# Designs tried in a protein design chat: miniprotein binders against q9h3h3. Part 33

Target 1, 235 residues: q9h3h3
Amino acid sequence: EDGFTAEHLAAEAMAADMDPWLVFDARTTPATELDAWLAKYPPSQVTRYGDPGSPNSEPVGWIAVYGQGYSPNSGDVQGLQAAWEALQTSGRPITPGTLRQLAITHHVLSGKWLMHLAPGFKLDHAWAGIARAVVEGQLQVAKVSPRAKEGGRQVICVYTDDFTDRLGVLEADSAIRAAGIKCLLTYKPDVYTYLGIYRANRWHLCPTLYESRFQLGGSARGSRVLDRANNVELT

## First folded at step 3 (miniprotein)

Design J4
Fold by ESMFold2-Fast, scan of step 3:
Structure J4 (fold): chain B 235 residues (1-235), chain A 96 residues (1-96)
Amino acid sequence: as target 1 above (235 residues)
Amino acid sequence: GVSEEIKKKLEEALRLVEEAIKRGDPELIEYAIELLEFVILEAKYLGDPELLKLAELALELLKWLKEAIEKNDPEKIREALEELLRLVEEILRLLG
């Protein structure tokens, strides 16, 4: 009943991942077809479970764009899960550092920049900008949630290959800003998602590693990025 | 604008605090803490040291309040809530 529990968020994420996805795959589809695809499937109109009058009659878990060079690599998720169980039974402190070590050891390195936007023109415009950046090669892969039956914000996820590669994470932020995005961004490593680290986690860990805010005229990168764990601005 | 975003986040944080107390659910305070972390980042961006100080104090009070709810201590809950409301009012006055 409580919509904010970690268990509820994990269950919703699993259901979305298992339901069908609407995908524009630039590895097999010409870039010239992107604008028509975006017009057919604006995320503010695509419904989570299908509705009369929406673009979809069937459930949609995610709307995604794969870049020309996209190569999925989840690492050793099974080994990560086993190591996580061992860590919990060991009595050792569970910290960002120990989670980072587990992720590196099991090659579960991907992460994502997140932006949350209300359904409407701004969401659709932001998604179109991100999708074009992916197809043009400035970003590798992205997805956006469909509109939930009860409403609420939708999320755009922009992925990077390695959350421990700070320069790569910052390059993705720059590309998002260059695509015209001005809203708040947060960065979350996929290891946190696999292990169920959400807002209300039992270890009281901050669920994101970085935050990015748009900045006019200040930075050559167009944004200020903060390391949330240390509350220190990155140079 | 940035001030409007800060006000919305503070309003949402207070709603989460009210629900956490009503339900006896300290985990809802974690969402309020995340909202205050965003407010702190926005205060740093604005370069307002008084706003930053008040936001950091509000964040610490949320941690204190979470502990009070976990221990089911009504006097500490009341004290933390009263101080939090005072700080939020000061932040809203500072934002104008």
Scores: ipSAE 0.000, ipTM 0.080, lowest interface PAE 23.1, mean pLDDT 81

Design K10
Fold by ESMFold2-Fast, scan of step 3:
Structure K10 (fold): chain B 235 residues (1-235), chain A 85 residues (1-85)
Amino acid sequence: as target 1 above (235 residues)
Amino acid sequence: SIEEIIKEVEKLIEEAKKLLEEAKKLAESGNYEEALKLVLYAVWKLFRAELLAKKSGNKEVLKKVEELIEEAKKIIEEIEKKLKE
């Protein structure tokens, strides 16, 4: 243990965002080229820092697919962070509701469904299914982490525009399930990432808003979705 | 090859040094939040360099990485102290 755990995780996330990405952009690239691109860059083989024996010789932070209608909007992150600091010094209660209000005020609304899978065929197959759903218009945008040198699970992130739009969040879950994904999914709003809301946060907030579990024959969507903040089942 | 690994470590060290210098300038101007982000990115590069240096068996290169990690730790502590004021 080096005493740097939270700082290490933050540094890893920032480094990945700043390093080059491998992108299939359906706004400018014909859908017919997707299968060849997926075959060239399977996430189980793309290495985080490059290797002459892998598809990449240089570092890759993320492998991403942008849908035809993808329009990035990160909102006012600087204003959000300033307001967060003011809120903390004000002594007002820090709750999911107050964080939601800050996110709305500063237009920091995006969020993502997360799935963690070990490197291998199942990861590559899951990513291919998600990528096809993005290019076909059932999902808006997704990314997957490259393979770390020592192994460990990789993450697929499937984004939605507005975490406050419950129907949109549930529609994304349904599309992920329709793509053949059966593993546990958790949903995290990007505002929590910008404000440093992790497992062991000072305010004892749950770091994810929703959880989706595959349930054969139990739900119309093929999954059971739980609102973790309110402990209410949505499906 | 060990020589290729050492070259990658040296590249990461140089990138981290640039980030630390930029972070110091931002901190001097009072931009502590952005400075912290750059130091954390530098620390990630140095953690990567440390793993590679250990794999290479080159003790001198490993020592340089460890010294830069210690310098980065002091910068983080100083920035965090300012942010908590």
Scores: ipSAE 0.000, ipTM 0.275, lowest interface PAE 13.4, mean pLDDT 83

Design K11
Fold by ESMFold2-Fast, scan of step 3:
Structure K11 (fold): chain B 235 residues (1-235), chain A 85 residues (1-85)
Amino acid sequence: as target 1 above (235 residues)
Amino acid sequence: SIEEIIKEVEKLIEEAKKLLEEAKKLAESGNYEEALRLVLMAVYKLKWAELLAKKSGNKEVLKKVEELIEEAKKIIEEIEKKLKE
């Protein structure tokens, strides 16, 4: 496997955030238009940098669905960054607890469940299920990466408004499972994204807080959730 | 006041410029992880500056913010090219 380094993946993610997004916004668009929009922009066919043969001729960073009640609150990102600079200058240890406290103080609370799938029918079907759950109000907001490399995996991100609300995080996992998702899920708080914490970070922090695995032989909604920091099963 | 908003935008622009300059030096030395962290910090400062500049109605400071966002994109592209090797 040639694998991408953490730095390469971080660079790609930042570029995607800065490029245009294709958005279905249920706050302004009737839910009845969702199926046509999903058919027009299947993630397996939307190309990262545009192609006359794909649904897009120009670059697309993300494909997103916003729920009817979605109200983004990024918190005080400026205050978070100032506090982060002060913490690094102080020489104090950088720990998950310290980052959690900075996030709470500055109201930077959102986070996301991540799933990685190969391009194709299963990805498009999974995204359609997630998008419908968002429009129906079971999830708040989600996005999926476009196709950047033949055979390379794409990522679906499903957001929650407060990573410190464990019940809310677990309820989102249940809604994802109810949508038919059976792959491994990991949960990452957005404060880690704002501060540049990825899998190979210099502070040796685990970049995800939770891991969810599907249970076989039962209802499709069944899963086991692990708290990665404490190595404790929550369900 | 609008004048206070413009002053805050100018402060964010100066902070972002310093972060992008430091990021370029780190990338040149092969420290891509730290370079990307600084670019990310600059991008979020610039996104806040962009919002404030739009509220102020000052097209000149908005243009400066947009130019720095493009500079950040170029730094990311250069890092991506080196990582492909």
Scores: ipSAE 0.000, ipTM 0.329, lowest interface PAE 11.1, mean pLDDT 82

Design K5
Fold by ESMFold2-Fast, scan of step 3:
Structure K5 (fold): chain B 235 residues (1-235), chain A 85 residues (1-85)
Amino acid sequence: as target 1 above (235 residues)
Amino acid sequence: SIEEIIKEVEKLIEEAKKLLEEAKKLAESGNYEEALELVKKAVELLKKAEELAKKSGNKEVLLKVRFLIWEALYIIKEIEKKLKE
């Protein structure tokens, strides 16, 4: 009833995007300052709405690291939203393929690998690994959620420029694995976030495109990646 | 009361939506400077609505306001892009 519906999840995401971010920007800050910044702002200790006992007294929406080559391109989100409203009114079927077409038409191409971890040492260690990979140029940009007042898992998001570029998505997965990450990863295109496609969506669409599971003792690749929509093994 | 605060937020949201819709029409016709003024005015109304929504404690209303602020900021970026051409 009061649970986390698609609307509630979308609303939380928008609130976080609008609140201040703690950013390490490798485009303007020397890489040598990263370790001190990570020690000052461990995600398990940074609170969502501020707390005198935490590193922040004011609200923090996200903790982010920008790589040296990072250039944000959100595409035509306004055109995407107008086309989405028209699609819903048209009676045309709403499918992963239709959403992909809208995203391509409006150049809303970015997407992200997601990992959910409980607050604590393992989260902070995972984030430090991801942040270093970003600053070293192995990944482009990443962010992690602060600790919520109610508790619960925090999310690390590792972005790629183009969710339709399968090789780029797989390369990001490999870099995440190389950073020591062994947990389940799921990949979500930002178009799904903008349109409110979460677990409880009204169209019963799978909220993620890809799933990555760590593979112990496997091939040169550290993981198995599945295309969830088509149920096809990519690696 | 919280109910009165929420009604004020809804009123500000509707005013902002009208400004954003008018701004979009002006931008479509090439009147970028006038469109930008209207979007900035909408952002001012929405930021006032955001502070009231925060005081109300109503998370759904706060998020509706923040979504519109996000939408308005994207419109500003697009208009600014056209003005630089």
Scores: ipSAE 0.000, ipTM 0.174, lowest interface PAE 14.0, mean pLDDT 81

Design K6
Fold by ESMFold2-Fast, scan of step 3:
Structure K6 (fold): chain B 235 residues (1-235), chain A 85 residues (1-85)
Amino acid sequence: as target 1 above (235 residues)
Amino acid sequence: SIEEIIKEVEKLIEEAKKLLEEAKKLAESGNYEEALELVKKAVELLKKAEELAKKSGNKEVLKKVLYLIWEAFRIILEIEKKLKE
């Protein structure tokens, strides 16, 4: 009943990051080419390790779309990791506030809205909507996982530059909803990923900061966003 | 040298592969406890290989190690399922 270990999941994630990515880069590619690229590489058909019957014969780690204004900034990840080790050794309290302070100090600020969808038309349609929003400038960058041989759901990640900027996080949610997305969304800061803080951890930290649920006939936003740490509705 | 580090990683990879193949054969014949012990030994070698591969800066070698670690954990999970049957 264990499922996969944290080390096994980390190894899979690192392998995906190191394998080739299929990228539509709007900084260097005309927007008019997007529809052809999406038709060539639907995420439900792109296989993680390659297959002669799929669009790819070689491994693909991620399928990504970069917006025109995309400028990657991972911050000082090494400094963050060193400070985290020092914090653990110091015996000081490890809280969401302390983690936030470390992230700010080391400029490790990016975060992402996550949606998990089964392989098929709904996944491909959702990804196409997100990709168009990125190329049109409503979102900065997004990626989607390829289809794994074990089956299961695939994940779409939509990134924001600063998880501490609540307005920016909410604006990204609004843009995702405007793209036609109706599934559950959860928001996770990358600092938790870099520090290896996952679902179950000894500090009882929740790596998910926000949750967005689609609201049919809702107000101007089309969704209800919950701050999970404080159990407070933001919209 | 980086070349010497890579050579040591490749040696650890080959040793781990042999242990994983023997573990698979033992599992196929129902020797689950012995198979599990061999996979755990392979994981020890692969963890050393991972540290060395990271120090080498060679992404292809690191990727090989990570795939074998993933395979080893898959075998462990399959054996543990059988032991619970």
Scores: ipSAE 0.000, ipTM 0.212, lowest interface PAE 14.9, mean pLDDT 83

Design K7
Fold by ESMFold2-Fast, scan of step 3:
Structure K7 (fold): chain B 235 residues (1-235), chain A 85 residues (1-85)
Amino acid sequence: as target 1 above (235 residues)
Amino acid sequence: SIEEIIKEVEKLIEEAKKLLEEAKKLAESGNYEEALELVKKAVELLKKAEELAKKSGNKEVLFKVKLLIYEALRIIMEIEKKLKE
């Protein structure tokens, strides 16, 4: 029997943010050190809780690469949460537009492209490509989950600083594709995470704003991007 | 009221923390089966606290509850590993 509930799985995800991270920080570390760091910590081999035979003996929540120009800004999360409570109490309609306005008002603008890959060579190769793009300045920041369970997929997250800046979101997609990534990508604003809005929610909101699929031939982009909320193809 | 909900969540958190500390002491002395039962009781209190925290809309309190659930799960995993030895 599976001894874990949905509550337990949500707690595991939150704990990953609080446990120690393995970080390559291009703001303080020479770019020439990246290849050695990637060889030392391939995500398919780094274990979530540490074990004999893995690169880590201690727990690792995330493996991350910070770009030279990376400057974290979470916005006013406290103000966002207070405004969200007021909105729910007001009885006014809760729509994607109202959440977008709350996010803008409180400067909680970050979001991320997500890709899920099975542990193995393809995951490690994809992460190396993303990490190099971050260090070279084509992307700002990225992280990848460590190996938790045998057969379970791992996730690579590539962040942008403003989910309302459609051009910036699309440019990040282009940079991911230029790094050789061909799998399905989905884009999620962090405002949904801070408000606790996930796939199944009582307001029937879709926290995924964009979907990117690899496309061979045609134009310079190399992908087809769909605006999921409005059901409109952008590329 | 939201204030009453938060107060109940904080009470459940304190009860769970006491159970987790007692479980850690029992595990340190080799009483793994008794420790496991206390951690399981703490998890049940924390699950109730999580549902109440969600209703309160207070993300800070919800975060505290989820962190304790994670701590409890980690303790369970460690104790189960010891029981297999």
Scores: ipSAE 0.000, ipTM 0.180, lowest interface PAE 12.7, mean pLDDT 81

Design K8
Fold by ESMFold2-Fast, scan of step 3:
Structure K8 (fold): chain B 235 residues (1-235), chain A 85 residues (1-85)
Amino acid sequence: as target 1 above (235 residues)
Amino acid sequence: SIEEIIKEVEKLIEEAKKLLEEAKKLAESGNYEEALELVKKAVELLKKAEELAKKSGNKEVLRKVLMLIYEAKWIILEIEKKLKE
């Protein structure tokens, strides 16, 4: 059941990727316009499919902020999918290491820190902090889901270019914490999303690579980061 | 029935796969606008397949649909990039 629920959520995320996005693009828009944009499109008020009284009359899949240096690298997703079919047919073991190598071979390296928050002031405040960090150059790119028709929690995704670059993943965590975020964070590589890895997958793989927990009075970073695949602490 | 729903999903998957393969061939020959039109048709079929797969509760067919949606998304991005060149 958990597996089906996770796949259902993944399907919704894929649908959102295909629908229109509200984007603040710092590559073409002055940073001074960010606060007005955030006030116009708070994620707690933007509705997934449009609603009378919401900021949007049309469907919105994601609300995103692109940093000044953001350059998307999608990799060879088609080659990844073909290789994945071949791997499954081969009978060879499907492990985190095998998926990592598949991702490296096809340059599908992006990944993201995820945080789930209830609609309201805390979500909007957290998103504003993340968006400012992106525009100021501490983070590369981020997006947040609009309010779902059924309610429920919304998700903020903070991307890094290369999930195999441990230092880059940890630097993003530090920037998120410096922005005032104190909730649990989990890190998922995009290759897991493209290949349908979820909580109850048939290969019994952990669906996330890293977890970050806020620690008051701890390190300069303000958090403990755990490598979920190897069950070792990185900080 | 659930079995009938799964068969409909499988039919939509095969139709979408054919459209995506045809789109790739058209893109290889430089016919980007026609290729984009075929990918958009494939996405339409896959969106219907996704809804049916969710109703079926069959995780394997849902996974196949989601993978094809991602493939279609990346084909669209690549074609749009070529059209801007």
Scores: ipSAE 0.000, ipTM 0.231, lowest interface PAE 12.3, mean pLDDT 81

Design K9
Fold by ESMFold2-Fast, scan of step 3:
Structure K9 (fold): chain B 235 residues (1-235), chain A 85 residues (1-85)
Amino acid sequence: as target 1 above (235 residues)
Amino acid sequence: SIEEIIKEVEKLIEEAKKLLEEAKKLAESGNYEEALLLVRFAVWKLLYAEKLAKKSGNKEVLKKVEELIEEAKKIIEEIEKKLKE
């Protein structure tokens, strides 16, 4: 049931990671080329498997923009998976604290702000804003899913290096808002993604750590951020 | 122990082979998207098996895992071609 769904979602995530990515890499490509690249590969038109009429002839797992200072560090994801299996069979309580400890032990510290948007102009416009913020140095790295054959919403992921660094997470939120993004954002540590912690998980964990809502006329941040686990407003 | 690690690798290899067999049957029936998900699940198990095989230092089981990963990749490519049609 729930485990079956989580395993299939993990397989889909692995498939996307293994398939080719369309990447604008600011470490090796001049920033002046970004607008042409965004026009060539709008995420609402790039298809997962290269459907006729799309900009891509081959499968695309992700469309990504790497910032000038980006240095990838995914940690030991497979060691994390093994430890997770052991934890489940041990009978030890599964809490946000134990997952945090597993993440630290295996150096799986990255996390991401998520926004889900329907294919169309609003998605493409939001992605362009995020991509420019990455290339200009306000964000480190971001990716957006291609359009699935069956349709549905696409996701923009804006990464931070360390989900335990609250200040860094909040700074990324501020940069997203400064880029003109007004939709609901939720923050998910990659450890939750790798372990299949989604809504309605069997351990009854909240699948995200933070929630950000746009707030016009509020603080200088432009948003109200809630810590979901502790039910505490951070801004 | 190294013996226990090798036993776990063999278990993962067996599970991956069953998933690849089921995926091939689904592809033969025209269920390409479902077949693709099962092949990718098999790859996930094989990548974990590869990590364990490297830790064991056993070159024979590592080679078997690597060969199955390459087989799975070819199956993915074939299914993706069918999905484009």
Scores: ipSAE 0.000, ipTM 0.307, lowest interface PAE 10.9, mean pLDDT 82
Fold by OpenDDE base, second read of step 4:
Structure K9 (fold): chain B 235 residues (1-235), chain A 85 residues (1-85)
Amino acid sequence: as target 1 above (235 residues)
Amino acid sequence: SIEEIIKEVEKLIEEAKKLLEEAKKLAESGNYEEALLLVRFAVWKLLYAEKLAKKSGNKEVLKKVEELIEEAKKIIEEIEKKLKE
């Protein structure tokens, strides 16, 4: 994907963040209602703009599930962005380590496992598994993109609180795999998104820190996780 | 529907305009870093709007989006120039 495609995807994601969300909040809604909610709002049928015949009549940016332990803490995103602009102006070398330090300093530590699936039963089933894992407390928060008119792939995002906590990132991968997800997963820190660092950026920074591939019979976790920065298998 | 897409584009245009206006005010007050953030956010909205406008086939709406993108680029250039001063 060229830089333009990455910018468009980012723009689409930002626009989606501004539209209404369909949310199941386990903090306020009984877990027993999850199945009815999933049946009412299957991601493959929820449309981005509320098309006639869709479960939603109004535009929907995301479908999300919040776990019992979910606490939104985005850190100092404004301070992060200011520091990033100052860093760019300074002409100092920008490395993955630099971004990590910026993230830590400003407490912008959230990240997400990403999976891309075609609209249909497999997507809805995957989402249901993730939603259950969130409500059961194995995961904190997840969201899925609604169906686009062009029928492109939908994305499920599963968040972790700290991309620098390798154990926490791996635990989330394990929980996703336990939910029955077998597709390729990529892990991206939110700091990269906030700073506009996408594929083919001028600093040659890879926004994907980890990749998870499903493995039959091998690891207790059911996946192999690759550290992309160091090109080392973690599992 | 095409009408729904156009409506969404128009919404994004209005949101982007608001952000650009706020960015200009921040730049006037010397808050250049924050202004740049708002402009970038506006550009992202406009890039998505451009994509939608192209899908709609509506040339008028597409032109409006393109014009706003160019305005946003100019604002970025002006702010970046001031930051280097």
Scores: ipSAE 0.000, ipTM 0.236, lowest interface PAE 10.5, mean pLDDT 86

Design b12f
Fold by ESMFold2-Fast, scan of step 3:
Structure b12f (fold): chain B 235 residues (1-235), chain A 87 residues (1-87)
Amino acid sequence: as target 1 above (235 residues)
Amino acid sequence: SPELELVEKYLKEIEKAIEEGNPEKVRELVEEFRKELEKLPLSEEERKRILEIVDEAIRRLLKAETEEEVKEIIEETIKKIKEILEE
């Protein structure tokens, strides 16, 4: 709507959500089957639109693992979008606080830690670690993008149920680090994804709330977390 | 080559607009790039493939969080397009 690149990012996200997903659901599948599933569907080999040479012949939007206690709650996304349109036509400023209030009002509280990795062994190893943490109950749910036909980095998304619960967000970061992940992580609330807040947004909002960097050595939990909106170190 | 120079020029200008938080300028540059690409002596298939690769690069730049990631995206994109042109 407001820009060619934002429209294309929204269309890409929508297409992935609408296409079939490959899911390991720990609510209905024994944990003992996870390693075989991970070996069958390594994300570096699963192609976005299918290929005879890959594990999939049909399109795959996402590869996901649901934890045993996972209970999806998207909130009122329709109400959120209606309120967003009203906000954009009003004289009220569009700020992180305003978006936070819209999210709370419409119970759109989920968010995710994001990590971007090149296709290959490191991606597959990272995903396996995350998937095991989900099945073991240390994380709630996660997904990873399939390999794009143009190539480039793939994204692993690790979800938390409430972005306003700072302790819960930090606990997820710790679990990700405990799984052996050392790359840069950023945390994005789903409300920003639904409303199309990316790096080049017209309101000049920071597209992520937190940033986590791996800490080498020491007795620390394995990362330094920055609150990006307030520029305050939390760990 | 003029094709490769065009791609590099526009990717760098688009990245600068993204860094400055100017989405209107990003859109303007994308539209200008598509028009300039039409003027080059490229096959229909080459033009389509270049546009797809550049669109993907722009989507990756919008999601990039570090200067190192930005550099990697631009370098990978230029390499892919060079391979198409040189065959």
Scores: ipSAE 0.000, ipTM 0.267, lowest interface PAE 12.4, mean pLDDT 81

Design d5g
Fold by ESMFold2-Fast, scan of step 3:
Structure d5g (fold): chain B 235 residues (1-235), chain A 81 residues (1-81)
Amino acid sequence: as target 1 above (235 residues)
Amino acid sequence: GSMKEVRIEIEVGTDEEEIERLLKEAIEFLKEGAKVTIEIHGDNPEELRELAKRIAERLREAGFEVEVEIRGDTVIIRVEP
């Protein structure tokens, strides 16, 4: 479907990144102000392009919370893109391994756990839990999409600084579960996003590295994590 | 604070320039206090072992203690900061 092509998804993501963000920055703002900020900007009510009846009259691309220790490092994205173009021209195999190598070489290491939720109380409750975990130091940084005009699911993104650090990725999953999140989570390295690689792509790459499912009852982790690339359950 | 861990995967047949770039990155992470694990994969045992030896020697020359474990077609190199 044309409306769901990788090109359209990349364009939508770029527009959101370029529009203004609503940010709670724990590096400069006291944690005591978080509850008031969450009450003022619930993601189910913040509109993508602004509305007189919503918390925002102007466009909002993302609603974000930065942890006290958050240090942004996107790496050398320009070098990554140049190397990706060279790889495509070289005729060498394009595999998850080759993308991983390019990401490491150019220090484009960040990745994110994604959760998709319908607008409403459940989304706002989930976001509040994630935001508190970020401000309390259990997570580094997170963002949530605003509400689209026609509705549809919104996405919460919880970032880790290094997708090759399996322990760090799994620790973030545990912190998300400890925050009360029970929905399906999928983990995507930002390298795939910067290169415009989405679910449907010409190289047949799966941009999702990990999948996390909540287990009710006696799980020590609160979740089962699957390595999607190797189809192996992680302990 | 908790020690950060970095995992690097290398295939036998990877270009020497790419291997050197990955090793330079590994050394930088080690200098910053991270634990580094390098997993080398290859179907040819001789080429696998020679590449693993070269990588381990490069890291030892940089001043790090290196542990090497062989698991079939994979060699795992563990380096503490």
Scores: ipSAE 0.000, ipTM 0.066, lowest interface PAE 24.6, mean pLDDT 80

